VH-VL binders against TRIO and F-actin-binding protein (TRIOBP). Designs and how they scored, part 14

Target 1, 110 residues: TRIO and F-actin-binding protein (TRIOBP), of Homo sapiens (Human) (q9h2d6r1778to1887)
Amino acid sequence: LNFKKGWMSILDEPGEPPSPSLTTTSTSQWKKHWFVLTDSSLKYYRDSTAEEADELDGEIDLRSCTDVTEYAVQRNYGFQIHTKDAVYTLSAMTSGIRRNWIEALRKTVR
Below, E stands for the ipSAE of ESMFold2; O stands for the ipSAE of OpenDDE; V2 stands for 0.75 times the mean of E and O plus 0.25 times the DockQ between their complexes.

## First folded at step 14 (VH-VL; framework fv_daxdilimab)

Design z5 (from y1 with heavy chain S31D N55K Y101W; at its last look DockQ between E and O 0.33; V2 from the best seeds 0.00; counts 0 for: pae E 9.2 > 2)
Fold by OpenDDE, look of step 14:
Structure z5 (fold): chain C 110 residues (1-110), chain A 119 residues (1-119), chain B 110 residues (1-110)
Amino acid sequence: as target 1 above (110 residues)
Amino acid sequence: QVQLQQSGAEVKKPGASVKVSCKASGYTFTDYGISWVRQAPGQGLEWMGWISAYKGNTNYAQKLQGRVTMTIDTSTSTAYMELRSLRSDDTAVYYCARGHWGTYYFDYWGRGTLVTVSS
Amino acid sequence: QSALTQPASVSGSPGQSITISCTGTSSDVGGYNYVSWYQQHPGKAPKLMIYEVSERPSGVSNRFSGSKSGNTASLTISGLQAEDEADYYCSSYTSSSTLVFGGGTKVTVL
């Protein structure tokens, strides 16, 4: 299997779906991680070495994913993964990278 | 082909309300949002607000808070913008535009609806 | 909310390069990578030319490019052509969770 992988940042705390123009809270902290997309989950690690060592930092269950949307953030190019349980806010370094991730993740929307 | 078909021109008296429609086609309506932007004669663009076609969440310009209401009908892929308590300075061409939820760029625009407010 | 600052007019000869500036604050242009540019011909709806500072939609000529430095975004039109004569508006997301437009710039091709 050839999974999509790459560097992105994630906000420390998932939240509720915001209004279209809301930004992340000023108290939120961004953390850079190495992300790996599978058919059922989005896993993230400290780096690629951590991935090889199976040292998981976090995982988003995409089986309950309901939407993936662009989202305005101060840090680079943001988007959100909406699941049954929570909304996760991520950011990519470029608009192109964000677009690629959103397209990939939307394939998992149920 | 993406299209946003807006309702026809309106003439209103001060104090009245106007409701402009914007029918979307050529794309999945609920994958995007709709923004409303107006332009007074000979003036620049003014952002009015935003609505998500997916969840129906809205955000209005502060200037128009309490006087504007944006809605969607997903069954007809139509967005509506109602502006109440009309004043002469509300005379403008009103545009609907497609946007991505959570962003502020609009890649497709309606042709505009002229709303004239006069005594 | 106050508009972003644009020059009232910019002119150039065919084939020349011109630049339109859009100056805001750290709460809008300087704070986010969500600057867009729109072209508007008389009696027509605006057309998206640049989004997220420097991204170009498909179908838009590569003669149009965008950049940002500090609180000032710039739209550059290279190889100026007669059809480029129009009004140009910049826009930006703001920290108040709103969108703000510039006052517009009239581009004249001499």
Scores: ipSAE 0.021, ipTM 0.703, lowest interface PAE 6.2, mean pLDDT 89
Fold by ESMFold2, look of step 14:
Structure z5 (fold): chain C 110 residues (1-110), chain A 119 residues (1-119), chain B 110 residues (1-110)
Amino acid sequence: as target 1 above (110 residues)
Amino acid sequence: QVQLQQSGAEVKKPGASVKVSCKASGYTFTDYGISWVRQAPGQGLEWMGWISAYKGNTNYAQKLQGRVTMTIDTSTSTAYMELRSLRSDDTAVYYCARGHWGTYYFDYWGRGTLVTVSS
Amino acid sequence: QSALTQPASVSGSPGQSITISCTGTSSDVGGYNYVSWYQQHPGKAPKLMIYEVSERPSGVSNRFSGSKSGNTASLTISGLQAEDEADYYCSSYTSSSTLVFGGGTKVTVL
């Protein structure tokens, strides 16, 4: 059921990515969450306790995922999940964490 | 291990097109992108564009927009780059390179394909 | 000229450290942590030496290090050796979702 879990950050609201201008990009646009990958969705919670209580902060429906790609962000290691409805921008603390998440997401949607 | 095998050298006339192939082996083709980079004689590297082997999404250098087409064939693990309306300043070595999750850096390179446009 | 500015040449004696600069703008080097460095010997394909500003791929000597400050990225080669004599190119992701290379730097080992 659950293939992967871990901490990442996500932009609050899906949409077109923000301008990469240094003066207009702020850390307040990023929210840290506990992410849980299942075979059909990427769910995220405030922390692992919220996961145990099923107190969801959000969910990305991977059944409509069309692509998962690296994406430039300023401070961390960003990537995007492209779905029919929205583009979600996430970031990982290290390039290895990003690689592992992209690999897992692509296998889930393949 | 990881290999990118490119098609052989080409000699073309101005106005023609060329299609260079890049066959990948030694890794899961759909997990990486392919970028195309050219180098004119005695000059530096010029990025031409990128194609995702995952879904075939492309992004081309603005200078080449309208003249270049990049495609993939997942059944043969092969990427293609076609450059149309050739000019003498398109004479270059054309490299394919494996992109790590996209267009940001290239960890494995083909040996290059010389395309000469006679004039 | 290329969008990223590199010195045309840099030289050093065996065992010295040298530094190659790569200057862009806030729309590329300054705005993103996606700067890479490539080594190219005559007649050969480029080889990735540094990615994401400072990360080394497997098999690259720790004599190669990368950093950036503002709009300028730097490649440092410590313990210079004869085989380091080559052309070096920086590259950066750009705000137009493209990639740009520097003009290249010829490194000469005296």
Scores: ipSAE 0.007, ipTM 0.646, lowest interface PAE 9.2, mean pLDDT 85
ESMFold2 (binder alone), look of step 14: mean pLDDT 92; pTM 0.946

Design z6 (from y5 with heavy chain S31D N55R; at its last look DockQ between E and O 0.53; V2 from the best seeds 0.00; counts 0 for: pae E 8.4 > 2)
Fold by ESMFold2, look of step 14:
Structure z6 (fold): chain C 110 residues (1-110), chain A 121 residues (1-121), chain B 110 residues (1-110)
Amino acid sequence: as target 1 above (110 residues)
Amino acid sequence: QVQLQQSGAEVKKPGASVKVSCKASGYTFTDYGISWVRQAPGQGLEWMGWISAYRGNTNYAQKLQGRVTMTIDTSTSTAYMELRSLRSDDTAVYYCARGRPYGFTYYFDYWGRGTLVTVSS
Amino acid sequence: QSALTQPASVSGSPGQSITISCTGTSSDVGGYNYVSWYQQHPGKAPKLMIYEVSERPSGVSNRFSGSKSGNTASLTISGLQAEDEADYYCSSYTSSSTLVFGGGTKVTVL
């Protein structure tokens, strides 16, 4: 098992992957979630009790993950997960947490 | 052992261009970005820009936009910085520096020894 | 942006602690956790001492520490030694997706 769990935030930004020079004028906002890494996906929940009940807030299909990169965000330590259909922007509370997540996620990059 | 080997010193006339090379070794080149930083004699450090060795995208300092081009050659693990339309205030030591793993570089853990570029008439 | 403000010089006696300030704006030092500090001896390339405000790379003495409050970052050198005599530069990520350096501080060990 490639098992990892923890709190992170994800941008609640609908639609298209951001451009390389993305401005922060959009209506996106950060939502805190409990993230659970499995062999094939990164699932996220409101908290660990929602995880026990399998009450998903969302899911990122890692089978289609093409890249995981650091990404500059304000006041936290951001990174992006690139998939064939979307780009997800996440942030961790510390640089060490971000590094550990990126290292685990990059094992799924084709 | 991480190393960044830069090309040798150059003397140029105003209006010419210069292309400085930075050959990387001791790490996976495509996992990191390369920044270029210059330092005029007796002066401080000035960030010039950055290039990703993974995707080839760049960010240039605004004052240099239009005069600078940064490129990579993954087959030789080499980064290049070209500065055009040189003027006397471009005289400086030009450093390449390796950024953090995974994307954009906002700190530089390994530096080349620098390349002196002198612009004089 | 333009430049980060550092004092031109700071001095101390061996064994003392000194602090170097680096003042920016909410668009750089205040807005991001991407402040770093570099030591430069004469004729040498800069050396990374602190990154991400307070993180210390492997091989850097724990006598060097970093912090931030508001728009001002600080580098503290405790147990000052003759070898610490050098120029010190801060840098920060900016809201325009660029990086800016401070003007530099010459540290003199008396």
Scores: ipSAE 0.007, ipTM 0.680, lowest interface PAE 8.4, mean pLDDT 85
Fold by OpenDDE, look of step 14:
Structure z6 (fold): chain C 110 residues (1-110), chain A 121 residues (1-121), chain B 110 residues (1-110)
Amino acid sequence: as target 1 above (110 residues)
Amino acid sequence: QVQLQQSGAEVKKPGASVKVSCKASGYTFTDYGISWVRQAPGQGLEWMGWISAYRGNTNYAQKLQGRVTMTIDTSTSTAYMELRSLRSDDTAVYYCARGRPYGFTYYFDYWGRGTLVTVSS
Amino acid sequence: QSALTQPASVSGSPGQSITISCTGTSSDVGGYNYVSWYQQHPGKAPKLMIYEVSERPSGVSNRFSGSKSGNTASLTISGLQAEDEADYYCSSYTSSSTLVFGGGTKVTVL
């Protein structure tokens, strides 16, 4: 019940785990979602109403999370969630929001 | 306490090379990156490049491409910056600076004291 | 890479507020929210004062604040003190995955 929730954006296609990068090439694939952080996953929905309706748009399994890093994006403030299978690129509207999410996510890294 | 200990002043002839060291302490070296910034006498700051101690990748200023090499030694928590084919306008104080953790370095929260490199005939 | 544009000098009396501008392009200041400000006293290394446009590192006085509009970032120093007399440099991430500094601004306390 005390899960962290909030609006962020995610790139449409998760990438292969790469070395930390300093830049992104495009912002055309960004999609805004309502994110919900649990102990084992980061779920995202179209909005909070979709969350209540359990209409999940996507989920990142944090049990396989290996790292959470800052990432330069043209839009807002970016960061990446590194899992064994993929890298997810997200962005927050403010530096503070990004910091809070990164801190929260790093607590789930094993 | 975070510290970046740089090597001593250097005097070089044109055409020579210089290698400046920056020994880091007080934090987990491999979690951060190191940038190099120089400042010619009476001039402003110039970004030279960046190296990740996390993954080892580098990014150099375009004007220095082919002439600069940044390396790290994780066993000694030391970063190195080599500048080749020196000329008079390379005379400057060279700073190493710690970037953000986790391989993204676009600002610098700790700086070395600087290393003066003088290039003269 | 051309330097970001800063005024050569800005002056103020003790207790006043002054603002330093840092103008770039859509490829740096205008394109990214990764603007930083550094204070440098004579013969000393630069000191980080602001990062990510408006974030203040621990230990930095709340008299220092940052903002951005379009291609111009601004550093405001309120309650100007004698110790604030120094050179100030802005920096920004660029679309070339590099960093660029401003030309620097000399702040004089009258």
Scores: ipSAE 0.505, ipTM 0.869, lowest interface PAE 1.0, mean pLDDT 91
ESMFold2 (binder alone), look of step 14: mean pLDDT 92; pTM 0.945

## First folded at step 16 (VH-VL; framework fv_daxdilimab)

Design a1 (from z3 with heavy chain I101R; at its last fold request DockQ between E and O 0.56; V2 from the best seeds 0.00; counts 0 for: pae E 5.4 > 2)
Fold by OpenDDE, fold request of step 17:
Structure a1 (fold): chain C 110 residues (1-110), chain A 121 residues (1-121), chain B 110 residues (1-110)
Amino acid sequence: as target 1 above (110 residues)
Amino acid sequence: QVQLQQSGAEVKKPGASVKVSCKASGYTFTDYGISWVRQAPGQGLEWMGWISAYRGNTNYAQKLQGRVTMTIDTSTSTAYMELRSLRSDDTAVYYCARGHRYGWTYYFDYWGRGTLVTVSS
Amino acid sequence: QSALTQPASVSGSPGQSITISCTGTSSDVGGYNYVSWYQQHPGKAPKLMIYEVSERPSGVSNRFSGSKSGNTASLTISGLQAEDEADYYCSSYTSSSTLVFGGGTKVTVL
């Protein structure tokens, strides 16, 4: 089983699903995590050692994922995971990394 | 073969309105957005605004607020840009351009050939 | 809101490398990695050459490269060719969720 893994950042608090807008997101609440994409969830940890120890910091249930879109953020390359319950804002250090994650995550859109 | 076919040249009087069309083909129209960019004779590019066919939202340049309206018709894969209260300095070639898929339209990978709009008394 | 600052003109001989600068502020070029470059030949529509600072679309020559430092983005054209003679425009996403273009640079191949 080969899961996609890598470093990204996530905003502290997920927001409610918003109406379509072109707003930007501040980087003041960003936290870096080690992300692991499974068949039904996106899990994130402090680092890979925490993953091995099953010390989970958070999890996004992708079974309720409705959309994955690019999202403008400062400094990095942002995107959002839209679920029925919340919107999660993430960012990657490079455009390529973001693209790869978006492509992988869009496969889970219901 | 992505194509953006724009309507023909327009000649308008000051105070009139113009509506330029942009028919898209060769891709899934509703997955992208459309931006409008104009260029006065011998001048640079000026961003006018964008509209998403994916989400339906719009954003206009501040200087054109209240005077411009961008719309889409998904049934015909056509985007429209209406500019009202025309004045001489609105004379320009108006381009429609395709934005990024599922994202913000902050770069444009395909462009129409442009529509010349001339405003003269 | 205000146009990004580009040099009015840049020239070079065939085979040389030239660089076009695009200077903005922390509210656009300096704050976001959403800088694009367009090439425009006389009487033609613009063509996307670079997006997101340094990404090249398919079909664009690897002679074109982009970078950014501080509030200044740069387009470098290596191995300058006669066909590269054109106007070049930069653009950037802004903190107002809008887009702004540079004033344009005329590239002349001597």
Scores: ipSAE 0.712, ipTM 0.904, lowest interface PAE 0.8, mean pLDDT 92
Fold by ESMFold2, look of step 16:
Structure a1 (fold): chain C 110 residues (1-110), chain A 121 residues (1-121), chain B 110 residues (1-110)
Amino acid sequence: as target 1 above (110 residues)
Amino acid sequence: QVQLQQSGAEVKKPGASVKVSCKASGYTFTDYGISWVRQAPGQGLEWMGWISAYRGNTNYAQKLQGRVTMTIDTSTSTAYMELRSLRSDDTAVYYCARGHRYGWTYYFDYWGRGTLVTVSS
Amino acid sequence: QSALTQPASVSGSPGQSITISCTGTSSDVGGYNYVSWYQQHPGKAPKLMIYEVSERPSGVSNRFSGSKSGNTASLTISGLQAEDEADYYCSSYTSSSTLVFGGGTKVTVL
């Protein structure tokens, strides 16, 4: 069991499943968090100190995840986590960071 | 081994219609979308539209709205592009290309070999 | 005709480096990290050489590299070889959720 951790941003409001928008326009704000991948969820915190204190900002339940895929966002490298309840839009600073996260998330999803 | 096999060349008169097929193999057809791209002789590439093999929804280039229909048949893993009311400037090679599952036209990693459609009076 | 501007031709001698430009707007090349480059030999289908500005697909030589600055993307071919003689097209995702191509650049190896 390998943990993955790192900084990413997430749109503060999830989208509606299952038909994500083709447009890249969004009125939601990007919020930067410290993300921690576990065997069943993607947890996020204000920073690594909040992680150590278990002070969660949010959690994405990967047990219901149906897809992890790239998504166009401006200036960053976006991707989406699709679950039965919601579509979460995240972004990474580099294409390599996004690729590593997508691969790690896909390995976790059943 | 990903392959997109397209139907053979067509010769049409102005005002006719053409339907080009694109049979996919070597991957799960419903995990991707199909775009259609055409290239007039000696000219560049022009994106025509896409269809999601996952959901069957489409998006067409504005200049082709009303003249183009893209469909899929998941039982045969085949995408189709029909262009109606043909004009001489529709003479081109028509390519199908594999794209994103939801039809987001980011880039195309695999291409068919193309189908020449000639429209002449 | 084409939405993205490329030079009509570029030439170089074997072993040299050449660069092909692709200029768009803030609504496409400048606004998104979804610029791609395709190589097309005469009578053949295009082949994806670069995607997401600078990513190489598996099996593409590291002699091909991509970058962008502002509204201009660039494809660089180092160590130019005879088989690199072909037409090269850039493409970009747009804010209207469409894709546009450049007009193409003929590369000649002298």
Scores: ipSAE 0.207, ipTM 0.778, lowest interface PAE 5.1, mean pLDDT 89
ESMFold2 (binder alone), look of step 16: mean pLDDT 92; pTM 0.942
OpenDDE, look of step 16: ipSAE 0.014; ipTM 0.675
ESMFold2, fold request of step 17: ipSAE 0.123, 0.007, 0.024; ipTM 0.766, 0.669, 0.708
ESMFold2 (binder alone), fold request of step 17: mean pLDDT 92, 92, 92; pTM 0.943, 0.942, 0.941
OpenDDE, fold request of step 17: ipSAE 0.598, 0.658; ipTM 0.891, 0.895

Design a2 (from x4 with heavy chain S31D; at its last look DockQ between E and O 0.06; V2 from the best seeds 0.00; counts 0 for: pae E 11.8 > 2, placed apart)
Fold by ESMFold2, look of step 16:
Structure a2 (fold): chain C 110 residues (1-110), chain A 121 residues (1-121), chain B 110 residues (1-110)
Amino acid sequence: as target 1 above (110 residues)
Amino acid sequence: QVQLQQSGAEVKKPGASVKVSCKASGYTFTDYGISWVRQAPGQGLEWMGWISAYNGKTNYAQKLQGRVTMTIDTSTSTAYMELRSLRSDDTAVYYCARGHRYGWTYYFDYWGRGTLVTVSS
Amino acid sequence: QSALTQPASVSGSPGQSITISCTGTSSDVGGYNYVSWYQQHPGKAPKLMIYEVSERPSGVSNRFSGSKSGNTASLTISGLQAEDEADYYCSSYTSSSTYVFGGGTKVTVL
């Protein structure tokens, strides 16, 4: 089931699970993707054409999600998805888009 | 430090096969893909295909379909490329390069140093 | 095979700016923002200089810049130096989940 779709950006290197610390040479860049929320995962694609062809750029397993929370990022409106094996940092263009995504993700992980 | 260590140079006869290895270190091997790229002497780069160490999927360049097999050994963090029915125009340096988790390569951030394969009678 | 068209050679004097073109189609360069540029010195493996059209990896000089218009991507080297003498390849993701390189451009510093 596809509950929500839209453009967001994600840091291309996920953070470590609980108590993450910055060490050396960890350089992350924002990558814009087309995100598709399903009943068990958040998939992301280059664009909607790639979605139609099922050509994933990445996938976040929401079955292992422990938290979805706001997170401060430069200029845009950031949030994080915490899973058992990684922490994913995303950003939305507006506060309203972020709010709607957090609500949809939290509903999915309940 | 991400490193891709390739096997040594090989000399082969026409009709034989070659299997080049690419041992990864400095990162979680199963979170990425590996592409193979070759370069004939004095010529440009030719993409051969990719394999995802995450899910095992492959995609081969159409020109090489049927002659190439790419595999992964997760226990040794090693990718392999086998090219069969060799001919003289397969003489090239063969590179492995790290790509995206699911195989679709947007860019190659780390490269092996290359393996020279010479095909001559 | 070369799916992307590059000039065979480009020359410039030290301190000048040069531009290398890379022309594809709407199925690769024109349709996706996944153009990369690689520098290759003789006897060496290629080195990533630009990814996602215009992004520079850490450790790459800001003298290198990338852009795209329509089906043509461009690599610009400003302040040309002797060390920039090398072969340069563009590349692009394609709609069939394959990857293509340009034919390469020999840059000569006069």
Scores: ipSAE 0.007, ipTM 0.607, lowest interface PAE 11.8, mean pLDDT 86
Fold by OpenDDE, look of step 16:
Structure a2 (fold): chain C 110 residues (1-110), chain A 121 residues (1-121), chain B 110 residues (1-110)
Amino acid sequence: as target 1 above (110 residues)
Amino acid sequence: QVQLQQSGAEVKKPGASVKVSCKASGYTFTDYGISWVRQAPGQGLEWMGWISAYNGKTNYAQKLQGRVTMTIDTSTSTAYMELRSLRSDDTAVYYCARGHRYGWTYYFDYWGRGTLVTVSS
Amino acid sequence: QSALTQPASVSGSPGQSITISCTGTSSDVGGYNYVSWYQQHPGKAPKLMIYEVSERPSGVSNRFSGSKSGNTASLTISGLQAEDEADYYCSSYTSSSTYVFGGGTKVTVL
């Protein structure tokens, strides 16, 4: 299976919907992970080796995803995954990478 | 095609209020935000504030706090900017510009043609 | 917030490359990758030329490029043409969830 994979960062604690924070000022909570997009979830690992070993650090259930939006974060290019349970804030190193991820994720949202 | 149609020129006395409208078309109104930017004659661009057409959330420039109110009418895809207690230095061309959802206008990709507001005694 | 700092004017001959600087603080240009550049001809509304530091909207000439280092963003116009004569404004998202513009730069084609 050709899943989309790549490095991004995620904030340690997801926010509660539907009130997104206006700004993300703390960089200390950002954690770099290797992300793997499946048809139903976004999984993230410490690295690709961890993926191979099935050592999952976290997973976002995209079946409950309601929206994926750009989000302003410091230093990088941020976006948020909105689910019924939480809002996850992620960031990519480049605008292009963010765009690709957002597009890929939005395809899973119905 | 995306269009932002602004209301016509206004002439006001000091102390009065003005309300400029910006009717959006060519896109899903609630998927974006609207920013207002003004430009005094011969001067630069000044950001006034943004409003989310999704949830109505706003953020105004500090110097305009208490004097400006931005609103939206989703039924007509129209954004409004009201500026109160007008003074001569409020004379400017006022632009509405499209931004991003939830009020984040990381850039302004489409602009109205501007509305001239003249404040004079 | 105070306006971002731009040179009042920049000039060049046709075919030359010119650069416009936009200096802010760590709360705006230096803090976020959400710098945009706008071109404004007399009597016209601003036109988006660059967004997110270095991205070009569709239809914008590849003669326009953007970059950022520290608290300073730069717009470079290569192969300067007569039609490039205009005012150019930089803008940035800020830590206060606001936006700020530069003072503008008049570009003259000699």
Scores: ipSAE 0.602, ipTM 0.891, lowest interface PAE 0.9, mean pLDDT 92
ESMFold2 (binder alone), look of step 16: mean pLDDT 91; pTM 0.936

